# VHH binders against q8cch2, part 2

Target 1, 325 residues: q8cch2
Amino acid sequence: RFCGSLVSRTFSFHVSWRMEDPLFRLDLGWPKNSEYFTGATFCVAVDSLNGLVYVAQRGDNIPKVLVFSEDGYFLRAWNYTVDTPHGMFVSGTPFEQSVWITDVGSGPYGHTVKKYNSLGDLVQVLGTPGKKGTGLNPLQFDNPAELYVDDTGEMYIVDGDGGLNNRLVKLSQDFMILWLRGENGTGPAKFNIPHSVTLDAVGRVWVADRGNKRLQVFDKDTGEWLGAWDNCFTEEGPSAVRFTPDGKYLIVAQLNLSRLSVLLAPPSGSIGDCSVVSTIQLADQVLPHLLEVDRKTGAVYVAEIGAKQIQKYIPWHSRTPAFGA
Short names: E, the ipSAE of ESMFold2; O, the ipSAE of OpenDDE; V2, 0.75 times the mean of E and O plus 0.25 times the DockQ between their complexes.

## First folded at step 1 (VHH)

Design a09 (framework vhh_7aqx_2)
Fold by ESMFold2-Fast, scan of step 1:
Structure a09 (fold): chain B 325 residues (1-325), chain A 127 residues (1-127)
Amino acid sequence: as target 1 above (325 residues)
Amino acid sequence: QVQLQESGGGLVQAGGSLRLSCTTSGFTFSRYAFSWFRQAPGEEREFVGAISTSGGSTDYADSVKGRFTISRDNAKNTFYLQMNSLKTEDTAVYYCAAEPYGIVAERTLSPDEYDYWGQGTQVTVSS
């Protein structure tokens, strides 16, 4: 717990704190080249091995994917076969990293989950470009929201962000469906706008079930529903969820409340109840959408669609948030 | 409330055919995946076949592949198991089941993963 409540104010890119966060602090000097944020910044992904930060933004006649260094310098941009980005994730081997992007809407590249190499060349397409659907053979999407790729190459995809689908799909490294959970509803393993997906350190899949104002938890191997957290989300559902590299905390965004929260991770073997450690209240126009955690540094990057920026939060002691370790 | 009811079971000679039906009520049929299971005397319930929510994917136990076909009719809130080239080993009580969380037909699931079951219908195949 903090010694008091935390209140922040933003005017453009700056977050001013009433009290300093004991876990994280805003890096006001990141990025160095914010002039490249010319559209609404929807998602961010991190290549921790090469120190690269990928940002996807929406807009006509602008670069859709921006690449920055971890130190904040703009390196390059590309938009080949990217139409309406929503979520992104970096995966791969130490020699070859890849960027996955979910693409939504009615454009020619929409309703797909696409893999790009580090130069922006298209390597793989899942779904049928420009065609929404509910089918499983071949697998179709309707506004796929986000994905997570395990170190084994197995994939977890949440589909959809306001589409016909409300499901969590697990794929093998060869893109075969291993299991699927979900339909529209409020009951266990049912979703209303599954918006973000991540894994914890003990083999559980966490889904931000945004419309139902909860996180839901599944066994990664079987797809068995393990529980849900709703007690932290009575005002607004989570739009994004990620674990810190030490597995000790979850970082969550609540978009319409313009709020970020740090939650205690549950112990192995139980789900427990949601416990808030820290909360950052941003100005109403900021709108934090999706976020990513640097697996090497513990830095948190937040895509803010209203403010049209990415903000970087660093561990307060310049280490992973495993205080006392 | 949610109800599943099998029909179409009975006595048939080896090499014959039967069509099982499962009629459903109390839920939105088009959003559910459906499966057939069977239980022979002294056995646990075993998977027979499944059809996905979209109808685009089907899966079958190896023992029935090429002989049995699962299908669904969303307008009638009913799904079917067409059983051809029946063998004496197909003798069992057949149960229909509904999976509300969506399943993939490429993998067989444990009976414990289904929330809604019918009461069963007996199929007896004589030599």
Scores: ipSAE 0.000, ipTM 0.110, lowest interface PAE 20.7, mean pLDDT 83

Design a10 (framework vhh_7aqx_2)
Fold by ESMFold2-Fast, scan of step 1:
Structure a10 (fold): chain B 325 residues (1-325), chain A 124 residues (1-124)
Amino acid sequence: as target 1 above (325 residues)
Amino acid sequence: QVQLQESGGGLVQAGGSLRLSCTTSGRTFSSYAFSWFRQAPGEEREFVGAISWSGSITDYADSVKGRFTISRDNAKNTFYLQMNSLKTEDTAVYYCAVKTSGYYPLQEYEYDYWGQGTQVTVSS
């Protein structure tokens, strides 16, 4: 019978006569205030400490950043100095949480990576507002796609969502370039539309090299290329990548296939190849773009540009310990 | 632990064709990337061609583009170099190489395992 949902779940195993329980289930009750999704929802970020979910959407004369509780209640919105959001990440100490937003607009706030406090006040700007570029001193961007900030405050930025740049940049907590990799190409450490970036638990940087239909992996300290996975992406490249808090799985979005995949994390000693544990097939026009994992709960939030919504997926067993314990 | 064995080399006349094979011992290799390198007498080893783990991405040296084709057969744990329109300049020892990650490097020092090599001699 009809359940009011078109999401389906499949297993990719060679041999199994036992049905595995679902790893994730859709929370149909989240959010409570979906009426605030008035534009295409491009990215989502989670403040696990304060139980807040940040959503960025595009459109003229609408609020660009929406703040929800983890229980799905709309709390507030702001649009100060945000033009065309693309990616977001929440970082900081227990006493000072901040929201980073990449902005790809052609307006006065575009081609930047901007830091906001929890109230929506602008506190830091990287890049030259309103001006795209390839320069390194000062660092310039051309359609910066996403960022990840680790517990040390060091930052990883992928720059080139259809722009002139195709690069991965590591910055210190003081915003100095520590290393940089990438140019347009198909070879190792070259990119075509680097779209999403994340870290694993063992010091590796993972990049969704969307146009080349692969994930690429780098050493976080040196920027040394460690390997790539292309076997899961022959029909469509990955648009988003995140690890579950226990480090066991990667969650990946494939936008034009309207599909989410749960992949097995590689062994600590090698990259190996991509192995699909499960697949969540969304309706054809949903178009999952970027996603975020709540580091405390393991909940997965998916920004769906075609459906103009965020969906929340909950681990079947929500027994996630505090991240980094 | 992983052993590579080349076969299919030999003597051929200019304009002829050869197919080189490289077999891996005792493991599935669907996740591995493969490449061919060659070394002519008295010269440095050079890249010839490569194929990613999926077979979707291939690369070739400019000197062999349009004449050589790399392919893989995961069911046989084998990958191939089809060499057409051979020239005397193609005379070399041909080596197969494996990268255990899904993408091939272009530099020889980045490969994990190497075969012993197979001699290809192109006569005029």
Scores: ipSAE 0.000, ipTM 0.117, lowest interface PAE 20.0, mean pLDDT 84

Design a11 (framework vhh_7aqx_2)
Fold by ESMFold2-Fast, scan of step 1:
Structure a11 (fold): chain B 325 residues (1-325), chain A 128 residues (1-128)
Amino acid sequence: as target 1 above (325 residues)
Amino acid sequence: QVQLQESGGGLVQAGGSLRLSCTTSGFTFDDYAFSWFRQAPGEEREFVGAISYSGGSTDYADSVKGRFTISRDNAKNTFYLQMNSLKTEDTAVYYCAAGRKLTYYTGSWYRTSDYDYWGQGTQVTVSS
């Protein structure tokens, strides 16, 4: 059953600061099968090694996870053990990729961080299905927002998308808590709706502290607070954060402004202040929520909850010479 | 050849203690998480306790928390279940299990389908 308006592709507009050419171009030909976006598309994850794009959507009586090729072809859909998907991340080796999904539902699968194999079989559950909590043994969640898994298998989870938890949790490969930071607040290492998490190339953890309108930065090994950026977010907090594969830029979504910003990455020795290099202004109803970057191609996939679609942005200069004047 | 072999079962009076052992061979012990399940006559196999591949995480069924302790000895390729303050309702066949999928994760060790290898079971009988 289809409930509500037909999902359609929404117009988007690119702008570059300084009146320069944009850094990214919308791929108008992606996806080829947008008719499969039957619900609100909340998150996207990329298997760069196998050229797969995973999309999670919300709605009753529809498949919760869609799998597309990087060229935009629908391949398959699975599973119904996801209640209310929020964030997702692909990790693993070329021989054994896994998809992690955070679930913020009030149903039997909610308040969990779940691992699936490439076929959509549920392999692992963190948290207690259907039961929110603040406990650490066993680890409990209350609306876990997103995760990031590094190449060592160590995991970073932000927990508290509208829940009572406001924390960043680092887990070992076997899911032992290595360090934890955060409680509700505006001070250093305190959060209000930690919504997205990523790593940079020099061992720093970046958290989109959405309700406090800032990014916060931590040392990945110790959990030490290193600084925050708030000067780019006075109108609206960041909902998503990712680095480009070359480490030169951050891409950030500001949901209620329907805006994507490309920010200059800080040097390895300091945090500094936020600098906007380029923006992509979308139509007001689009509402970019979470995004993912293809580590191989540099393509940016954006989950747009208002438009009920995923849009793909490709580096403008990836196949076209750049003017470096 | 992969083998899991339980030992240490038997008859015990209520309030007593037993230590079960599961000796393993044919795989890299350190790559696996381990658990104990039990099955009373006419019932399905139920989870008792689990230990992660590093030994850093353990979990227990509510009915045995505070009474049972799971541990592992990587040098001996053996893991254990120390059962204290035994009750008549603990009477069951106890099975040891090993799961490679669980080396990564806590919280899913309750499912029999997540385990790659199983022992043949050892009887524990608790008399009143």
Scores: ipSAE 0.000, ipTM 0.132, lowest interface PAE 17.9, mean pLDDT 84

Design e01 (framework vhh_7n9e_1; at its last look DockQ between E and O 0.01; V2 from the best seeds 0.00; counts 0 for: pae O 13.3 > 2, placed apart)
Fold by ESMFold2-Fast, scan of step 1:
Structure e01 (fold): chain B 325 residues (1-325), chain A 124 residues (1-124)
Amino acid sequence: as target 1 above (325 residues)
Amino acid sequence: DVQLVESGGGLVQAGGSLRLSCAASGFTFSSYAMYWGRQAPGKGREWVSGISSGGGSTAYASSVKGRFTISRDNAKNTLYLQMNNLKPEDTALYYCARGSYYDILTGYSERDYWGQGTQVTVSS
């Protein structure tokens, strides 16, 4: 036949829109130590203040949490008290950075949301280790999917990834339930596999309601449902959602389509409809699961289950100064 | 070390039945989805059946649906495949595999470890 690529990372799946210039480029120089990706890579989190990238992978007799520098060098790893990682998020001050990991395993560490210091010491456990549940006193989980911690230390947890629960939980810095939304269903503020959670710059909580093929939006202070976007997800729901640091775009993963989409952020005061700015089509069977955005650089790190790797995408017009100019 | 050891294969007449077993060790069996695949002589590997970690969900290739039943015993770390109404086209090396990922919405799965297999030969 003929030679040529039919699909590129600039290809849009929306027939009326195609990007001329890509917004992001793959960093081929990251990581430097890919040999440590020995298991299925499920999630990634970024410590922008200290230039660290955390990766969690699944597998037996392998390091489950890996720590890399932002330049791609392997620094350290640990196996202890992590069973089956699903989502992770870095939070805290520059002096007390923590990585939170959601654990969906059936073993002694599963059905938990656990906080580790930068050395891998376990410092907090939410949920009852090894016991799934729907209870609120104490708070129980069933396959907690992801969390987001804001700059005040308040946290947002989506529970769960195919378990009994279909809910968004907001906790205070002291882990008290401030508000909770959700039950299984298709209506407003109901979920089917809430898989990813993030905040925008104007006080809204965004949830990837994967099974219902939509993003749902809530007021962060009250938990009031503000709207939903379903028009971009007719083929498959979003598995991950994050905002770029400038607040202009959302980055969304659609796992089985092996695709990343860049969406236009809505202005304050409206939700509107979803608008696709560009797409990054990954190779078949790469399976992008969860992703994280470096708040300092705008770099996007993507955990790819099928490819067993993390890929780093850099914005073409990042805030990082040009070298040699 | 992860080990998957299949057994129960053999020679059987068309229309007959066989029960395959896969003994798992070296990992927490109850935490992983498990799969049966097969490879016929001169052909690539094909998926046959899958079962969720708790056993509550199963899936089958169209060619075997209604004839084969996948099951598991988490207390014994064992995966099973009950094969009924066998056809000459079912002749293959049957192997079990550990799931590295299972998507509950689509039934899509990835595998990271495979056993060496047990031969099933169906005569006409």
Scores: ipSAE 0.191, ipTM 0.584, lowest interface PAE 4.8, mean pLDDT 87
Fold by OpenDDE, look of step 2:
Formats: sequence, structure tokens, C-alpha cells
Structure e01 (fold): chain B 325 residues (1-325), chain A 124 residues (1-124)
Amino acid sequence: as target 1 above (325 residues)
Amino acid sequence: DVQLVESGGGLVQAGGSLRLSCAASGFTFSSYAMYWGRQAPGKGREWVSGISSGGGSTAYASSVKGRFTISRDNAKNTLYLQMNNLKPEDTALYYCARGSYYDILTGYSERDYWGQGTQVTVSS
């Protein structure tokens, strides 16, 4: 009877809040049971419509994908057809959910972007399973990092988490190439480890160019380079980027700094320079890798590699009890 | 067997034009997206241009945008690359390649194939 004392490592998140009222607070109640995190948690996606949180983790002989409810209950998991998950995105309707996973593995399902239904059935594979991209074919990936699917079904894929391609690809809903931007480099529209991708409400594509320590911005329709933010990332490049539902802020992760930054979103037209409005300092070695924002609640879910968990952050304004009128 | 055979390369002066062709065989050409890539001496292969299976969508690398035009004739199983205003930097072995796609629902799969390439040399 090996009573393995589950040392609940209470990772005391020392959130050193600078003076301004924190925009977010940690939800310690999510998930309800953390024992389901059995590997390194690399990415998280949120189905805001159905109140679901999808998690991908790495490890041997463990479930690679976990599904939780918004309130933190474990629902289901699957462990097949995923080698080494890196990024995740959920799109869909109330009736049909699509879970997209980027796979950077070298196994038979590696170097692909895969689509699953809500039950974990594999329904689509982009790329060539198990075959590393050569840079010649935009539909053959080399360590695809993350993807974003917009409301029209168009896809944005950042390809090159340490791989050869270092590019941003836009695909139609039918998986036709609409445009491709980027190559390895430090200049405008060039990438060094494009690691995360998102869209803003005015039709700009934001890419976390992690190795170049910047965010780069592109026009979603033309793929034209619009600008870059580098002044906020002097210590470390961004690993993840998302917008708040109201479009007012960007939430950025810096992996090795174990830091989340809230940046002011630029107005329409000019990108300008970045401005940090808030910082959440996580514990050492927590390693926030990727994050997602619930579009309905504004909650932020952060995949923490080092801590091997997903943390949920709730906006502070949500604490205002609805004074019953 | 899938075959892709490039032609139309050669020596051209800077500012000149070339038209590359890629003859495809051994597969339903009209069902596949096709691409051009190139490899310069001492460099890796880079993507140049892509075209959808029906030819309705095209994409270009920033380095060739406005100068190169990809097209296809599905009736002739041929991919084309019109290269205008050529620069010495465009000197490379140019390859055509078939797109890759896998559909788990239908079992349809595409493999990457590329030709042997055609040499384009642009002199200053």
C-alpha cells in the first residue's frame, strides 16, 4: 500500500503586481481536479460557445488532449494521433466544434496541423504526417507552432518553431494557400521562431516572433507587413499573444521570464510602439508557453510547461456583484 | 509514377524574362495545388509561388511578387512560371512541386513530389 503522498505542490504564484489595479486575478478553483495534468502542458484552447477548455500535454503514455468545462470539471481525454502537440485552437459553431492541434513531433503524425471533433476524432490533417517540411511546399510544415481560424474559416498558421520555414501562411477554408509571408531573418516580415498568431478586430494578424523579440503585424487580406513591436520585449520575445474580447489589450507570455504582460492595443491605422499596462510575474520556472482567452468571459488560460498545469485568470471587473437592481 | 519535369531555364541578362514549364504526369494534375521553388547555390530550397488546383488562387514570395506569375493549364498537365525583370539574385535551380494534403475522412492523400529542376542564371 504505497501511500504516495501527493505532495500538492502549492505553487505559490507570487504575483508581484506593480501599483496599478490588477486587470486579472488567479482563479484557484480551476480546474477542480489538477491530477489530470500528468504531463507538460503546452497549449490551451477555449470553446467559448460551449464553455469548454481544451488542453494539450506532452509525455509518454499519457492522454495528449484533455477537455475541461469552463467551471473546471474534467470531461474527457484522448491520446491517439498526437505525437508532440505544440499549439491548439478551437473553432466552430454550437453544433460543430473543431479542435486544431499543431504537432511538432517526429513520429508518424508529426509536422502536421490536425483537426479533431469535440470527441477527439481525427477528421483532417494538413501537411504530410511524419514528414518534415523542406520550405518548398507551404502545405508541408516544419514544426508548426500555432494556428488561428477566423470567423470566415480562414486559417493562419505560423510554421517554424525552430524549424526551417519560419513563416506565416494563410489558408482558405478549403485549405488553399491565399498568401505566405516570411522567411528566416531579422528584417521586416521575416521571422525567427514565429510562435503564436492571432487576429484583432480590425483585420490585422499578429505574430509572436519569439526569436526576434517582437510582435509583427500583417494585413489579414493582403498579407502586407504593417509594423512591429519590439520595445516591450527587450529581455525576451513573446511566446504567446491574444487579445482581450473587447480588443483593448493584448495578453502576451514570455516563457523564460515566467511573465505575462498586458499591452495596450493600438488604434486602427497605426501600429506605433507597444505599451505595457500591466505585468503578471509568475513563479520561477513556471514557463508560460501559450495562452488563450475566453471570448465570452474574458478569462485567460495559460499553459505552463514548467508547472505542468493550466492556470485560469479572471478579469477583475467580473467581481462586481451584479447589484440586483 | 508521379513525374514532374521542368524546362525553360537558361541564361538571361538582368532585366530579361524567362518562362518556365513543368510537365506533370502520373497523377490527376487538376486535383493538386502546384508550387514553384528554387535553390540558389549554397542556399536551401525556398518557396517561390503557389497555385490552387483550379488556378483561381495564387501566392508569391515577397522577393518575386510583381515580377513572377504562376499559371497552369490543366488540360495540358502543365504548370508555368513567367519570370519578368529577372535579377542576379534570381539565379537558382527552379523546381516544381505537387501539393501535399491528407483527408482522414475520405482517405485521400497527397504526397510531395518535385522535379529535377531547371537552371536559371541571370547575368549582371
Scores: ipSAE 0.000, ipTM 0.228, lowest interface PAE 13.3, mean pLDDT 87
Fold by ESMFold2, look of step 2:
Structure e01 (fold): chain B 325 residues (1-325), chain A 124 residues (1-124)
Amino acid sequence: as target 1 above (325 residues)
Amino acid sequence: DVQLVESGGGLVQAGGSLRLSCAASGFTFSSYAMYWGRQAPGKGREWVSGISSGGGSTAYASSVKGRFTISRDNAKNTLYLQMNNLKPEDTALYYCARGSYYDILTGYSERDYWGQGTQVTVSS
């Protein structure tokens, strides 16, 4: 937790019997090369296998995608075929890694969900570049906000951020529609700005239904609506949602409140009600937009469009990190 | 003009070692992150390894971690890749690349540049 500042500071020391209050601490040393954040940073994705962190930013005549090493050093960038990036996700095998980027707006590459190899070469395009649409054959998008790719290669896309579609689309690994849910509305399985999507370990799909101030939950296989959480979001809807790797918590961002919330994950079966375990209040106008959790380490990377940076939070161990040997 | 010239490729038996070099000219080498990529027959290009501008950090594709070592000599404007325990699956055209750079005062950035590559062929 923070108290009146953007950063929490800890001393390196041995503590034999006391645990720290916060579940996460800010990694003050990440990144080493913050000078590369030259625009508004909208999204972030993590390649845990290769130790890479991808960042997308917006601005004129700047690199749109930045790649850092896990320890924060800049490695490369690209901007070809990226206009107005919104969301990102990394998937792949140990031999071939893919970076997926959603692109919005009226630019020549907008309204698409695009796959890149780790060098930034474009290898797949979903949607019609530069043209919004509602169609399903071919599949079209209207400001696709984010996606999640599971270990089987199946994909979940929320479409979209302020567009007409307001839907959750599941695709097979070869991009055929398996099921689709949603339209504009406030009822079950209807959306207002579906903005972020993630999966838990027990086969449920979670959607940040930002305009309706709730999370909605679906069965990953059938698309059946399983319930919603709204009681934690009375002030503002979630802009981002991810599970921690141990499945115990969800991490949620609330953009205009400049707040991150840690929620207790529900058990298998019943969804229950939302419970807030911890809150990280950021400085005013930081504006956390989307975030990613490293599935290997539990580190949380937060794209802060107001502060124009990515910040990394690392899990607090059952004790403070040891210093020396 | 930016030039990157790879060398050190060749034919090598499985289990062998090879060291690749990349001679850089036409830019301030020490200001740029550098990386190696490769392209096997019938495959797309893939990233192999990267190193920060000062050499303080390295990263590796999981397929080569523990076998390959990237390094740089900023005084000689040269990037290296030491490749040990080579496998037939490492057969590819290997190329070095200069990472992007930007000028924080003007917002100008330069795109990646890459060389023509050096062929590495690993036989049984």
Scores: ipSAE 0.000, ipTM 0.444, lowest interface PAE 10.5, mean pLDDT 85
ESMFold2 (binder alone), look of step 2: mean pLDDT 83; pTM 0.850

Design e02 (framework vhh_7n9e_1)
Fold by ESMFold2-Fast, scan of step 1:
Structure e02 (fold): chain B 325 residues (1-325), chain A 124 residues (1-124)
Amino acid sequence: as target 1 above (325 residues)
Amino acid sequence: DVQLVESGGGLVQAGGSLRLSCAASGFTFSDYSMYWGRQAPGKGREWVSGISTSGGITAYASSVKGRFTISRDNAKNTLYLQMNNLKPEDTALYYCAKDTPYYGSWSVEDYDYWGQGTQVTVSS
């Protein structure tokens, strides 16, 4: 429960007993500068084009946003206009990458979704800084949990990390509301703590509906509810969801169980049933919160709020499977 | 008693323009977001456009973006859709719809009330 002044790695593997090799390996050599993890590490985002890993942590009088190389070296940090970071996402062109951060604090920068350039300069604010709300004109937030930005610049935001809104919002690249789904509830397209959001390769939006112990799926263009997966989450809801770059697997975190699960992507033309490929059981109190996948390498970065660290998982190279398997 | 009455449809050639109107009564119009949807012959209902209570936020289906403009006059309790560069594929019965918390979806549970529609026919 208490890890001391420097965060140690507290990881164990529990694999589904199938005739399959583990899909991912912990990189024990990442990061090189773990001493910078001085607060609870809540989220991680990857700039695959420039080989950068962004980490946000909470705490007073500490650097709140940390930048590492993909090889694990600390590069820089900033505290600009960030109170209580929750989720983050890197988007943009090869010439101009941006970091989006959701802020859930009651301080002057809270209840916002903010865009920063690679140097940490604030370039866009969505929401009303310091004021939670339900309004749509202007768009307001109440504890925005995470966002996803697709290659067209269209944005998907889940607004409900313990707030009252419990909704999924799609915005155009010009920040116009294209569609919105959700209110507090257990029925289809209703949420209880929508905590993570991602897109698959076939135009579906996936939401970790944490409090309802399920993933929900929507059509990205219409917002039509397409289905849900709850059979893998009877013990604990998903806190994070991401697809591997090849689209074959989902990686999900279950915070209070200190568990990561690799799920098989649904079959073509249907949502299918949730199927677990492998499970990584972390030590008690590690508490995996949010995670990100490097779209170039397939590496998985996991923000662990209890252990106060980021762990990096590297996939087996698809062209070089384990020898003798 | 909510009532929405659409008008302004008609026959127009491809490349032409039409302006649709929706007259609203039975509710405080300025308190609700408003929407336009359409239904083509032999097809289901399709969301077209939406506008916030003040008119400060607008949204469009990809098929009409750049060609259609939604607007409202809260003093007149009227919703408008300016349709430019019309295509044969825009041929449909056009409906206005009253607010729910859902945007861009075309389902009965997503919209509180719908009008009877106005026909738009675009010739080749």
Scores: ipSAE 0.000, ipTM 0.121, lowest interface PAE 18.9, mean pLDDT 83

Design e03 (framework vhh_7n9e_1)
Fold by ESMFold2-Fast, scan of step 1:
Structure e03 (fold): chain B 325 residues (1-325), chain A 124 residues (1-124)
Amino acid sequence: as target 1 above (325 residues)
Amino acid sequence: DVQLVESGGGLVQAGGSLRLSCAASGFTFSNYPMYWGRQAPGKGREWVSGISSSGGYTAYASSVKGRFTISRDNAKNTLYLQMNNLKPEDTALYYCATGHLRTYSGYEHPFDYWGQGTQVTVSS
């Protein structure tokens, strides 16, 4: 059924003739070289400026970081200094793009957040390699789950994926702690497995507080808690969260439900309640873990642990609204 | 400018072996991934194997995995495909290809540069 106002311009013969379509469609032609997915694919990051897609997978004696073109062709791979990848994010200027990877392994490279150049050379290490901890000077991690780097180079890190730490850390461009929020708990600004982190267009930090089955929201400059959404997550917590490039929607993964949800972004000045616009139900064995949105194209790349693959979803160029209430 | 020249094809009986070579020039070979593809009569082009710029990572189509081995010599700007236990179904024109790293600096999509190919014919 079509939705809209009482005004007839919301309804046309062209719109009523065409079936309702989803906001996104699966690109069946991506990637071209799926044979490189030899391990469980945990995370994906996009270099929108250069048309590159980074994928990290787990397994012994296999390439842990894969680089594809946005058109799906394998370009290169590397493995050096990566133990057990969990989350990743591409940041930088057009002249100096880098990929950051969180590492949750018990091996010599674990409990770190590491920066690599586009060729796979290690450029920066945050945390103490191979040593988990709660310390702040130097900053230590215990299973760091994901990070987000804004256009100024300021960083937001969620720590940890099942570790003793349950915190959100903001770092300056020079890696100094600007603010920190969180401890284990269910109250405001407390976390249980903070799993994913992103920014919206109006200066708010969104955290997937997976174990507490909610998203929590903070002011990016002060770290002040602004609110939470739990009404969309009564069955399963969010494992991943990203905004569409226009800022209109959030894309959220719920791993054990094998589901992606498209949520309506809240207006400036309020958090409100969560509203589901659309859903993408995947097969039961797929298990979407983390995802990334191409800031240039709006394409959504989903890392699927159970299916051992990355799927690419492309936005429709359609004016017909999708039903997902 | 960029040139890829394949050699080593020929006629061989089923169960036999051939080693293909691809001589690359006009670009910094060691900075780019390399690929082997093939085209059988009346069929479209299909990917066979790929190798990373360093040679540290390789991949194969399921139809050739365990029988073919891709390798490279960056000092000689040469790509190789060792083909063992050849089957009549492997009969095709084999060509090497390079993709450029897709960047703002003018690196391009994979397979932008293709060789002319070398014919492999496997008799029963």
Scores: ipSAE 0.000, ipTM 0.113, lowest interface PAE 19.7, mean pLDDT 82

